# VH-VL binders against AP-3 complex subunit mu (apm3), part 7

Target 1, 249 residues: AP-3 complex subunit mu (apm3), of Schizosaccharomyces pombe (o94669r175to423)
Amino acid sequence: TNEFFIHVLERVSAVYQPNGKLAFGTVKSDMECKCQISGMPLLLLSLRPGTKLGNVRFHQSVNLKRWKQHPDQIEFIPPDGKFTLASFQTDFATQKSLPVVVEAKNKLDGRFEVRIRNTGKKSVENLKILITIPQALKSVTVTEGNYIFRASKYTHMEEGILEWSVKKLAWTSPALVLTGFLAPLKKDANSTEESSSYSKLEHLDLQYKLQGSTLHNFKVESLKMLNHPDKKSYKGVKHTIIAQNVSFR

## First folded at step 19 (VH-VL)

Design x4 (from g29 with light chain S31R N93D)
Fold by ESMFold2 at other seeds, look of step 21:
Formats: sequence, C-alpha cells, structure tokens
Structure x4 (fold): chain C 249 residues (1-249), chain A 126 residues (1-126), chain B 107 residues (1-107)
Amino acid sequence: as target 1 above (249 residues)
Amino acid sequence: QVQLVQSGAEVKKPGASVKVSCKASGYTFTSYAMNWVRQAPGQGLEWMGWINTNTGNPTYADDFKGRVTMTTDTSTSTAYMELRSLRSDDTAVYYCARDLGEYFYGSGSYQEFDYWGQGTLVTVSS
Amino acid sequence: EIVMTQSPATLSVSPGERATLSCKASQSVSRDVVWYQQKPGQAPRLLIYDASTRATGIPARFSGSGSGTEFTLTISSLQSEDFAVYYCQQYNDWPYTFGQGTKLEIK
C-alpha cells in the first residue's frame, strides 16, 4: 500500500498554583511515523505555516538544509516501517488547559477530599493521582478505582505517597472522589485535641493519557512525494497527550 | 481569630442595585471558598451562590442567575455580592459565610460554613 | 432539587430535658448533611457536619445521626443558651438546600 502514518505524542510536565493558574510547564513532543510506501520515496511533510519546532532533533534522513530555510517543511527519505521523524519541545500555551480539573480540601478533623472531573470531550485513560501524605493515614475511600499507600524510604510508614489509579475517566462521568482521614498527631500537654492534631495536605500530582487532543495549534497540513509528483499518498495523523508530571502545589 | 465583617445596612428603591462587602481577617483569604446566603424577615435561609477565592470563579443559584455578581479583591481579603434589579421581596439579611475546608488545590463548595459575617440588612421599599 | 423538611416547626421543652429535631430529605443525600444553630439577631453557627461530626467548640450534648433520607439532631440536657432556631442543609447534590428550620423554645 502507499500509506504513511504519523503519531504526534505530546508529553506534558506542568506545575499549577493553588489558584489553578499555570506556574510553568513544558511539552516534549515526538513525531512517530510508520512508512508503508514502497521504493525510496522523497517525502515533503508540511506543517501549519509559521510553525517553529523548538530544540528539534531529526531522524538522520531529514534534509537539514531545506528545514533551516523553511522551518515548517520537513523533507526526508523514510526508512521502511516505524521510526521517529522528530523530537522537539513546544510551548505550553497559557490559553489552553488540560481537561482534568482537580479540587482538594483539608478539613479540621483530619478529613481530606480530592475531587477529579473531566471537562473535555474525550475520555482520560490511565489516570493516576499521587497525594503526598504528611502523617499516618487512618482510612481512605474512593468512588472508583484502586489505591495504595507507598511509604517514604526516609521515614517510617506514617509518611508517604497515596496513589489512586483509575483506568478511564469518561467525559460523561460524574466527579470522582477520594476521601481520606489522617490519624491524629501525638498530643502535647495542654493542646486542644480538635485543632492541634493534624498536618495539612499540600501536594497533588497527576498522570494520564488523552487521545485525540492537542495542547497547541500544531497541524500536519500535507504530505507530498517529490520524486513521484503525480502519485498520491495517504497520510493518517493521530495526536496523543501524555500528562507525565502535572503537579499541584 | 477568624472574622468576617460586612458592610452596613442599606435602604434601596425597587430597580436599584446593592453591593455588599465582606472583609475577611485572621486567615488566608484565598484558602477558603466564600458563600452568600440570605434570610428574609421571619423566614429561613436561602443559598445564593459561592465564589472560588483562588480563581475568582463564581457559581450562582438558579433563582439569582442574571441578577447577581460575586467578586473578590484578594489584596484586601474582601468578597463582594452585587444584587441588581431589586424587588421588594429581596428585603433580607445577606450573609457571607466561609467554607469549613481549606483548599490545598482548587476550590469546591461543600456547604459546611464555619464562620459567618454579622449580616447586612437590605431593605427594598417603594 | 432536593427538599429538606424539618419537624416539628416548633418544639417546646424545659431546660435539662432532651430535644430531638428531625430533618428529612426528598431523596437520599448519603451523609451529606450539616446542622446550624441561629440565635435571635445573630448569624447561624455550624454545629454538625457529615451528619454526625461536631464542629470545633461544639459541646458534647449536641449529637447528630442518620443517613440516606432521615437525620436527627439530639441535644441532651438542654441549657438556656440552646433555645434557638436549628437548620439542616444538604450538600449531596446541587443546588444545596436548607430546611425551613425548627424553633426550640423554653416550655
């Protein structure tokens, strides 16, 4: 067959402030390809005009001279089968937001709640929520998924990371809730039991996968075979966002 | 010591607007959601909405949507509720109320109000 | 929307006695109920949340119970300062609604 497939993977690391505003983030992107075009095709991949690929590293087959003159065009002779055409960084746009919304609260009696919802139009897959636990954990309930507590190697089993795993969060799903209780701290003489017993949770991290969405106005416009200009080739383009380390601090 | 201090009583004509302030002290203002609740004379409590003090994003009860605006000024730790197109049946004491739970990320309203303002009487008469 | 119905509307009891106040939801609210106390001329005060947990500084004579659709606030050995209006509220589903109140009076 005369087919060329492109999978754009956008791997996100981000830090959000308590007010929900992005403090900073990076997107490391890979353009993974599969070539099923026979012969030795000379391909020209055109991106959205004006596209700039930051810190790009190309497959050895890319004509770097052409790219330096026309940064939105990538000319190459692909190997057969699977290969990585480009690896690059793109800016995490401040006007685009990730679809997983997190709300989290401490309560005075040592209860805490984490609420997760999907505000997008695509299912979120392999959701993992990492909650930093500063003292002994008394109990946990979840509306969906599994959890495990992973103790810190530098402290006894009272501190660590609570890991909450959810295989799929549909855009139609109600909010998912984790509720936990911290065990009381050792009382000091004359301390009030109700107000002095609990540290507060301050940190969350998320990991997940989102198919069919992009964080940027990145677009593959066309694929042309230069050495057979009258031959039409098929291109398939797929986008996946991998939220690799999304921190809430 | 946590304290919510509201602006003073107001008398308004039908069709006017009122803006009630709620100044917070004794805690980190952006760590807790702020709710607004009213009470007509001799009546029970009616929830009007809440505002995320981290993001400034309000949520309004359906009965007030289109007539109410809730805002914050984080530099002065003050929440505001403005009610427009006043009617005589808007005569009530208006309260601000802090959500019990402290954010560590984002804000939700859980309707567990541990501290309330003293109330602001708004009287609407023709 | 979920309707919260309190009963009785007025409860007359003597100091030192037990008072039992009822709150019924029109559909299950799990344990997502709070109780407030309001004295004349004052803002409401949080008593109980999560159906049964006393707020900070609330005396042990106040207790809450219930789940699903029926909830109870119990005040053992009433004190003179306990004569007030009591409200329940649900936070299970939006919009979050209050009951009409129960007035607790000295008999």
Scores: ipSAE 0.169, ipTM 0.565, lowest interface PAE 4.7, mean pLDDT 84
Fold by ESMFold2, look of step 19:
Structure x4 (fold): chain C 249 residues (1-249), chain A 126 residues (1-126), chain B 107 residues (1-107)
Amino acid sequence: as target 1 above (249 residues)
Amino acid sequence: QVQLVQSGAEVKKPGASVKVSCKASGYTFTSYAMNWVRQAPGQGLEWMGWINTNTGNPTYADDFKGRVTMTTDTSTSTAYMELRSLRSDDTAVYYCARDLGEYFYGSGSYQEFDYWGQGTLVTVSS
Amino acid sequence: EIVMTQSPATLSVSPGERATLSCKASQSVSRDVVWYQQKPGQAPRLLIYDASTRATGIPARFSGSGSGTEFTLTISSLQSEDFAVYYCQQYNDWPYTFGQGTKLEIK
């Protein structure tokens, strides 16, 4: 009891070019809270000085006049239990680099490789790698995790999706590798003969969860109980990055 | 098919510079990393560095940092390696080598070289 | 830095026989090993990558095996044209390094 929990979630949608440079991205953030403070506390949440919350939407309990005067301070009377204090957007261009680094290439004779590393200092959870496959898939080998190939069910002109799932990618882990083998294209639509022709892979998407890190320099500096300043309370702050749609060329 | 054609042999004095060219054909030049490897007479292979042919950004082996410059000209599909402040132990055959596989993301070199140039002998003698 | 040590330095084998070349890494490199062949006066040629996958145009008599720290290149029926120096190389961790070579001599 007498505790207030803040979970800052940053939901990322991004597109990266083949050279690893960010082409564009959006970050939508939520401050999810849980109030276990009894009574009707008047709370003042202070953020890192100079913090700007873009396109912000506040919980109805927030003193908007106070916030307009001091944009890095949020004064409110929380409801009991779980609620969303704020939803906002942040400038992706000023964000830290995402920690999952991908190297993906088309090798010889329909072989392809996707290599992933965690360059951060926190584990990556629930990693999914979605690889667009333009032709029949002969086989797949992974160093860790599971895979499912979802072929087009309705036309052979639609592309399949190879989904590679990894529960945890620790920052101390060696690179994880998926190796795949495309089946050769037929030489002729009426022929049973194989050719040595292979389409090139061009697209890859990631989804994952990263605990304990933030993309922007957002920080909760303090939480004060204004109407009971002698009463101490516990502030728990947790940060999660959810990479929802991180696409590669 | 894929070809890497290098410039001709060169004789240099100590302290000079040499610039070796490597013209690529038969593939999309900017989709494959280009590497440089040398081999002194009677010796093994020594990797010098690689260049991202899409961005023009090089990575050099520690032994060559400060003395080597790697560049590309994408309009001619040509890679260049310049070695400065030559000394007698720089006498070697210098090879360009294409990194295995066409990237659709990333551009690291893993020293998996599927095609090599014919080599350029550089002799450093006073 | 990962050291790749090849043995033997020189191997003399008769045509038609089996040749086995060894490459040892100073620490685990998983399966991140390639093999090159180099004939006198020529550039190296890619034989094997990813420890065991033959490159395009490489005859079936060449095979690679191994994982971790121990790797082997095998030529199952030696041809006279297989006289060359063979290099292994790892790409598991920077800097990526070559072995010193094994010279295969036809007896």
Scores: ipSAE 0.323, ipTM 0.674, lowest interface PAE 3.3, mean pLDDT 84

Design x5 (from g29 with heavy chain Q111P)
Fold by ESMFold2, look of step 21:
Structure x5 (fold): chain C 249 residues (1-249), chain A 126 residues (1-126), chain B 107 residues (1-107)
Amino acid sequence: as target 1 above (249 residues)
Amino acid sequence: QVQLVQSGAEVKKPGASVKVSCKASGYTFTSYAMNWVRQAPGQGLEWMGWINTNTGNPTYADDFKGRVTMTTDTSTSTAYMELRSLRSDDTAVYYCARDLGEYFYGSGSYPEFDYWGQGTLVTVSS
Amino acid sequence: EIVMTQSPATLSVSPGERATLSCKASQSVSSDVVWYQQKPGQAPRLLIYDASTRATGIPARFSGSGSGTEFTLTISSLQSEDFAVYYCQQYNNWPYTFGQGTKLEIK
């Protein structure tokens, strides 16, 4: 019970060009802590020298004067239980490969197919694939998971979102497949006849989470109680990557 | 409208190399995977591999790894297949074939080939 | 590696009759099967994909069926131009493999 836990949640948003290069991306990180230390401990969290936190926002207990003088040190008196110590933003600027690979194709006669696989070495959890559907959807099958089609209403032509959810995608799993069929377009707004014409799908987005880190130079070096310097009370840093959207332009 | 035009027949000696071209027209070259399939005289079809025409990254069938190279030139919409260290049993007609699926995310190839080149006969003899 | 076995090797039938060509996979390939037609001196022609979907421009007399390990191509009222070699191929798992072919010839 006399322990301090640190969990860094790294929320990634990324857009890739068709050639696989990153067009832009951000990582918004929350340092979530759980304090199970009795009394009023005065804690000093030391980061690796050279760690650079962008647009950081601290818990109200943080000594901002110390941080301004030593940006790699965070001094605070934690509340009991769960709290967020810091929120910060870093560039997703290095060529870091995300592990979920998707291959998605338009096929003949309104058929489309989406295949997904995990190229990393950690299981991917809570995977969602969101596919923009420009016309009526005739049918869908999936090899695993569930799907929901949500129609979108505008003041003009209807577009929907097909959401495919998969609880877990292990790194050794074969590709998972969604197959769908669009209904044919009508020739015009006043016709009851259908055409054999089909719009092409153009966009999809991914969401998922996995254990791991996108932060190359971020490291918690130590956590010390300044008013009890002989005690060691944290169990290290856990990182979770939350991919909020991963898309192609 | 879609057309795949291959280079002419070749006669080679064992140990030589051959490079077959496949020029595409009538569609966006980088939106569809290009595959290579061969057929020995009197035999069935054998898939050799494919190339991602957007990235230039090939994938080879295991039997051909180490002696096949697949490339593209996107400025001319042309795919190439080079087979090295030729043996007599490499005598075959070599086809390029387009995957019917148009990518909207990622790239992969499935053997649903809607357009084929006319074939290039490669004869390997002493 | 998944082996695709076609039977019979040669099928002799008369024009106007029905032909049934079989293709068996050594393990399940779901519905990831394609059928090609090839005439002498020509490239293969896509007939059926996803086991049962006719490609653009393929006449209704061609139909495909099956899933898992057993697949068939049926040609109903045979026309003179239908006498050719037919190949199946799977794309469920790498490497993608062809069957050996079935020659459909005039009796």
Scores: ipSAE 0.135, ipTM 0.583, lowest interface PAE 5.3, mean pLDDT 83
Fold by ESMFold2 at other seeds, look of step 21:
Structure x5 (fold): chain C 249 residues (1-249), chain A 126 residues (1-126), chain B 107 residues (1-107)
Amino acid sequence: as target 1 above (249 residues)
Amino acid sequence: QVQLVQSGAEVKKPGASVKVSCKASGYTFTSYAMNWVRQAPGQGLEWMGWINTNTGNPTYADDFKGRVTMTTDTSTSTAYMELRSLRSDDTAVYYCARDLGEYFYGSGSYPEFDYWGQGTLVTVSS
Amino acid sequence: EIVMTQSPATLSVSPGERATLSCKASQSVSSDVVWYQQKPGQAPRLLIYDASTRATGIPARFSGSGSGTEFTLTISSLQSEDFAVYYCQQYNNWPYTFGQGTKLEIK
C-alpha cells in the first residue's frame, strides 16, 4: 500500500525528409502519477542532474520556489490516486532517430510500395501508416496486419486515406511491405498505355507506441519522503513513447 | 523518350582515375535514382552504387568505397562516376541505369533498372 | 552480403522450346528479385521485377516465379531473339547483388 507510480509519456511530432533526416521534431511529455501512500507525504522527486524541463506546467501541489533553485528536483504533496505531476516540452537533436524507418516509391502502371522496418531494440506497438491516396484504389496487399481505406465523404473523386495497421513490429522482424495499385484516372477506352493516367502518391504519416524507451537522457533518479526521512519509499517508473504526428514529406 | 547517353571509351594506366558522364533526357532527372553497374569482359554485372539525384547523396558498394565518387549536375541532368587508383581488373564496360521507381518518401534504391546508358568501355593496361 | 546463384551456367535450346532458368538466394529475399536480358554488345534489358511482374513491353512468353530463396525465369515458345545472357538481381537487402548469369544458346 506504500507505493508511488510514475508513467512518463513522451508524445512525438516529427517531420522527416525523404533521405531519412529529421527536419524538425518536438516532444510533449507528461508525468502521470498514481499515489498509494497514506497520510500527507512530502515527496522529493529527483531527475538526472542538469535536467531542464521546457515550458513546464506543474500540479498545484509542487513547491515552485524549490524548483526554481533546483530545476532537476520536484517537491510536492501528492493527492491520493491518479494525477498529472508535470507537463513539459522538449526538443530532440537532428541526430536522434525514431526506430521506424519507411521507404516508399511510386512504380509503373499505378503501382506503389511502402516498406517499414524497426531499427531499434524494442518492439513497436499499434503501428499505423496513413497514406494519402489521390485517386481510386484498385487493390492492396500487405505482408502483415490489416488495412482500411477511408474515402473522403465530401467528394466523388474516390480519394482518401489508406490506413495500414500492425499490432506489433518486433526489432527482429523482416521489413513489412504494403503493395498497392491505383485505378487509372482516364476513361479512354482506346488507350492501351495507362501510365499517363495515374496521380503520384506524395505523403504518409506514422503513429505508434514504444514501451520502455526514452528519446533523450531524461531519467527519474530517486524519490524521497522528506517528512519521514527514515521511512522507505517505493517508486515504479514506466516510460512510453507515443509517436502521434510523424510525417514523411 | 527516356535516354541515357554516356561519355566515350577511355584508355588508362594503372593508378590513374576515370570520370564517366551520363546525360539523361526525356524525364525529370531529380525524380529517379541513378545507379552505376560495371561488367568486365566476359563476366557478369557488378553493382557499384547509386546516387539520390534529388539530394545528391551517394551510396557505394563496399568494394568501391574509398575509390569511387558519384555526383550529379541537376542543371544539365548529368550524373558522373569517378573511379580512382585504377587497377587492371577495373577494365570493364561501365553503365548508368535509372531506377524504375519514382521517389516519394524514404531513402534507398530499388534496382529495377528500366533504362540503361549505352555503356562506356574503360581499359586499364600497363 | 546475399549471394545469388544462377543455374545452369549455359543452357542450349532450340527455338520453339521452353527454357527454364534458376536463381537461388543465400538467404530469403522475399519477392525482391529482378531479371535482366543482355545481348552481346548491348546494355541489359529489364524483363521481370518483384519476382513475377513483367516490365512494360515484355512479351507474355516471359514469366517469373518464386519467393524466399528460389526463383525461376521461364521463356515459353522460345524465339530466335531470346538467345542472350540472363541475370537475376536481389534488392531485399544491401548490397544489391547480381547472379553470375545464365547464357541461353541456340543448339
Scores: ipSAE 0.012, ipTM 0.524, lowest interface PAE 8.2, mean pLDDT 83

## First folded at step 21 (VH-VL)

Design y1 (from x4 with heavy chain Q111P)
Fold by ESMFold2 at other seeds, look of step 23:
Structure y1 (fold): chain C 249 residues (1-249), chain A 126 residues (1-126), chain B 107 residues (1-107)
Amino acid sequence: as target 1 above (249 residues)
Amino acid sequence: QVQLVQSGAEVKKPGASVKVSCKASGYTFTSYAMNWVRQAPGQGLEWMGWINTNTGNPTYADDFKGRVTMTTDTSTSTAYMELRSLRSDDTAVYYCARDLGEYFYGSGSYPEFDYWGQGTLVTVSS
Amino acid sequence: EIVMTQSPATLSVSPGERATLSCKASQSVSRDVVWYQQKPGQAPRLLIYDASTRATGIPARFSGSGSGTEFTLTISSLQSEDFAVYYCQQYNDWPYTFGQGTKLEIK
C-alpha cells in the first residue's frame, strides 16, 4: 500500500449573461484525502511556492504554526482512511472556461429546443439540465439520456422543472438535443377551448462532473514523510470540477 | 410583420468587393441569428455563415473564410455581408435569412430559416 | 461534411396526384432536417422543420417523415402552385449542408 491520495474538488456555482459571458462565479474547494500509509506518519504537503489558501479551514491534525510561517506547506499527521485536509473558497479564474456549451431557443407554436455540446478535451459526466417550464408540457424527445418532469403542485398553470439527465457527454460526441412542446393555455378554467398563447422559456441550469481539470493554478509539488525519510511513499493526485449550480439567463 | 429588405443588384469586376445589406423589421433583431445563403444561376443553395446579432460575432463556412466579413448595426437593425476578391464563380443571388425561434440562451445558428430577404443579385464579369 | 442527396432530380406529376421526394444523408442526422420550397425568381420558403413539423401557414397536404439518414417530403393532392424546386437541409452538424434540389414539374 504505502500511498496517500489527494482529491481536489472544485465545486462551481456560476451565472451567465445572455451574451454567454460569465456574470459571476464562486468555487468552493476541498482537499479530500485517503491515507494508506501505516504507522503514525508526519507528512509535509508542499504546494506551488507562494500559494495562499484563502479563508481556509484545516483538519485538526494540521500544524498551524508551520503553516503560518510557510503558507504553501501543510504539515500533519493524517488519520487512517478518508478525511478532508482543507477547505477553502476561490473566485473563477478567467483563463479557464467551462466546456459545456448550450444553445436554447423558443420556436413557433410552443416548441422549444435545447442543444448541448462538449467543447473541452475530456468527457463530462452526470450531466443534468434543469429547464424551467412555465405551462403544461405536451411532449418531449431527447437524442440521448432520460428526462423527468416535476410539476408544481400549487399552481393551475402546470408549471415545473424538466430534468434532462445524460450519464456521459464525450468530447467527440455530436450535439445532444432535447425538443419539447408546450400545450396551449386554455382561455379560462371552465372552457374546453384552447388559446394559441404560449409563455416563453427563460431559464435553465446545469449540473455536471468534469474529471482531470482545474479552474485555477493549484499544484501539489511534493509530499514527504518527515519522521521516516527513507521510507518510500506514493502520492496520487486528481482534480475534479463539480458544476453544481450553473445558471443561464 | 417580419420583413427582411436587401440592397439592390450589383455588377462587379473580378478582384473587387461587394457589401450587401439586409434591413430587418417587425421583430427583435438581436434575438435571432442572421444567416447568409447564396445561389448561383441554375444551381442549388449554399450556406455562407451566420452572425450572432446580439454579440456581433460571426461564424463562416470554410469555403468563405478569409474572403467574407459579416457585421451588424443594431441601431438600424441591419446585417451586412461583404465578399472580397470576387471571381466569376461568385456570380449568384445572395440571401439573408433569419433563424426560426427566439433564443433564451445562446444565439448560434441551427438553420430553420423562416424569413428570407428578397435576394441581391451580384454579377461578376470582366 | 455531411452530404445531402436528393432524388429524383426532376419529378413530373399531374395536378391532384401525390408527389414523394427523397433526401438521404451521408451519416445520421437524427431528425435535424428542414425542407424548403422555391419558385422561380423567389426566395426559398420554409415548409417543414425537425423532419416532420409544418411551418406556420403551410397546408396540411405537405408532410415530412424520416429520421437518421433517410427523409421524405410528401405532397398529397398536388395543387398548381406546388410546382417548384424543393431543397432539404441538415443541421445536425456543421457545416449545415443543402441537398441539390428536386424540381417538381407538371406532367
Scores: ipSAE 0.052, ipTM 0.558, lowest interface PAE 6.0, mean pLDDT 83
Fold by ESMFold2, look of step 21:
Structure y1 (fold): chain C 249 residues (1-249), chain A 126 residues (1-126), chain B 107 residues (1-107)
Amino acid sequence: as target 1 above (249 residues)
Amino acid sequence: QVQLVQSGAEVKKPGASVKVSCKASGYTFTSYAMNWVRQAPGQGLEWMGWINTNTGNPTYADDFKGRVTMTTDTSTSTAYMELRSLRSDDTAVYYCARDLGEYFYGSGSYPEFDYWGQGTLVTVSS
Amino acid sequence: EIVMTQSPATLSVSPGERATLSCKASQSVSRDVVWYQQKPGQAPRLLIYDASTRATGIPARFSGSGSGTEFTLTISSLQSEDFAVYYCQQYNDWPYTFGQGTKLEIK
């Protein structure tokens, strides 16, 4: 009865250099809400005092004049059910480090190896590693999860993509390992003869979900119903980080 | 044939520096990471750090950070390790060791060292 | 950092017998363990990597096993050339630490 729920989603896009240095990144955040409050409530959502949401876009019901005067307060009349209250974004360079650490190595005779570890304090879910493969792929083994190779004709690009999927990576888990072998390059265009030459891998991307963690250090302090000030309302706040465009170059 | 040939033995006084060379042959130098490992007399092995031979980026073990510099010269296929502010407990045989591969991402070269140099004895005494 | 502890420090075994060398990690290192052999006056030699994979040219009498925190190097029928010092090393996380060594000597 008479409940209001808030789910803060932080979607990360980042590009890292091979040495692990961040080249650039952004975080797009959404406050997704579900309203089950009876009547026609006028709500005031208060964030931690002094909180500022940069480059914010609000639901059409938000009182923008009040927001400009008090940037840590959001006054609105919610629609019934699910809606997005606010969307905002920041550069990732001002955020904490992501917990998934990657090490990737080109080895002898077209062998390559990718290692993934969780340095955080919570499990990572729906981990997907996308590896750009510049030539034919001979074989793959993984310590955990599944893989799918999409050859270049299916990517509409000059390279194929090897997708490695892991449902859950616990913070207590040892590094997970993918080992692959490139097929040798053809010696010339008209030959079926394989050569011993191998291109070096240079790119990978990853995607994952991390529940209960936030890159921003803001909090929801209170939710008040202004047009019925003595009526209690319930609030619940959930945080999720979605790494959806994290690249390594 | 893969070979790693190191510079000759050195005798140094405390506070001095030493630079050990490791010349590689028989393979593509920039395709394999280079590591440095030392062994004090009668002691076990101690990893000092590694260098990415393709990018020239080194990574040092904490015990040596601030005192060690690792570099490469790709034109001569040679890796170098310089250890500064020498102490008597730096007396050891210093080895270069080739990794089976080279990183395209990552903070360290994990130890699959298939070829080692002959070792360079560095003696630090008054 | 991850501490690798080898036991025993010295193992005395007769030729032709089985030797079992232990290496324990202070936290899980999955299968990220390598074993080296070192004879007097020589550089170390790679024996086993990925916990159980023999390096090129290593005789079948050498075998590695284990995962997590407990690892074993087994030599099933000792030869005279096998008496040496053996080191384990982990490569799961930085810094990539060695054990202190086990000296295998003639009983």
Scores: ipSAE 0.148, ipTM 0.541, lowest interface PAE 4.8, mean pLDDT 83

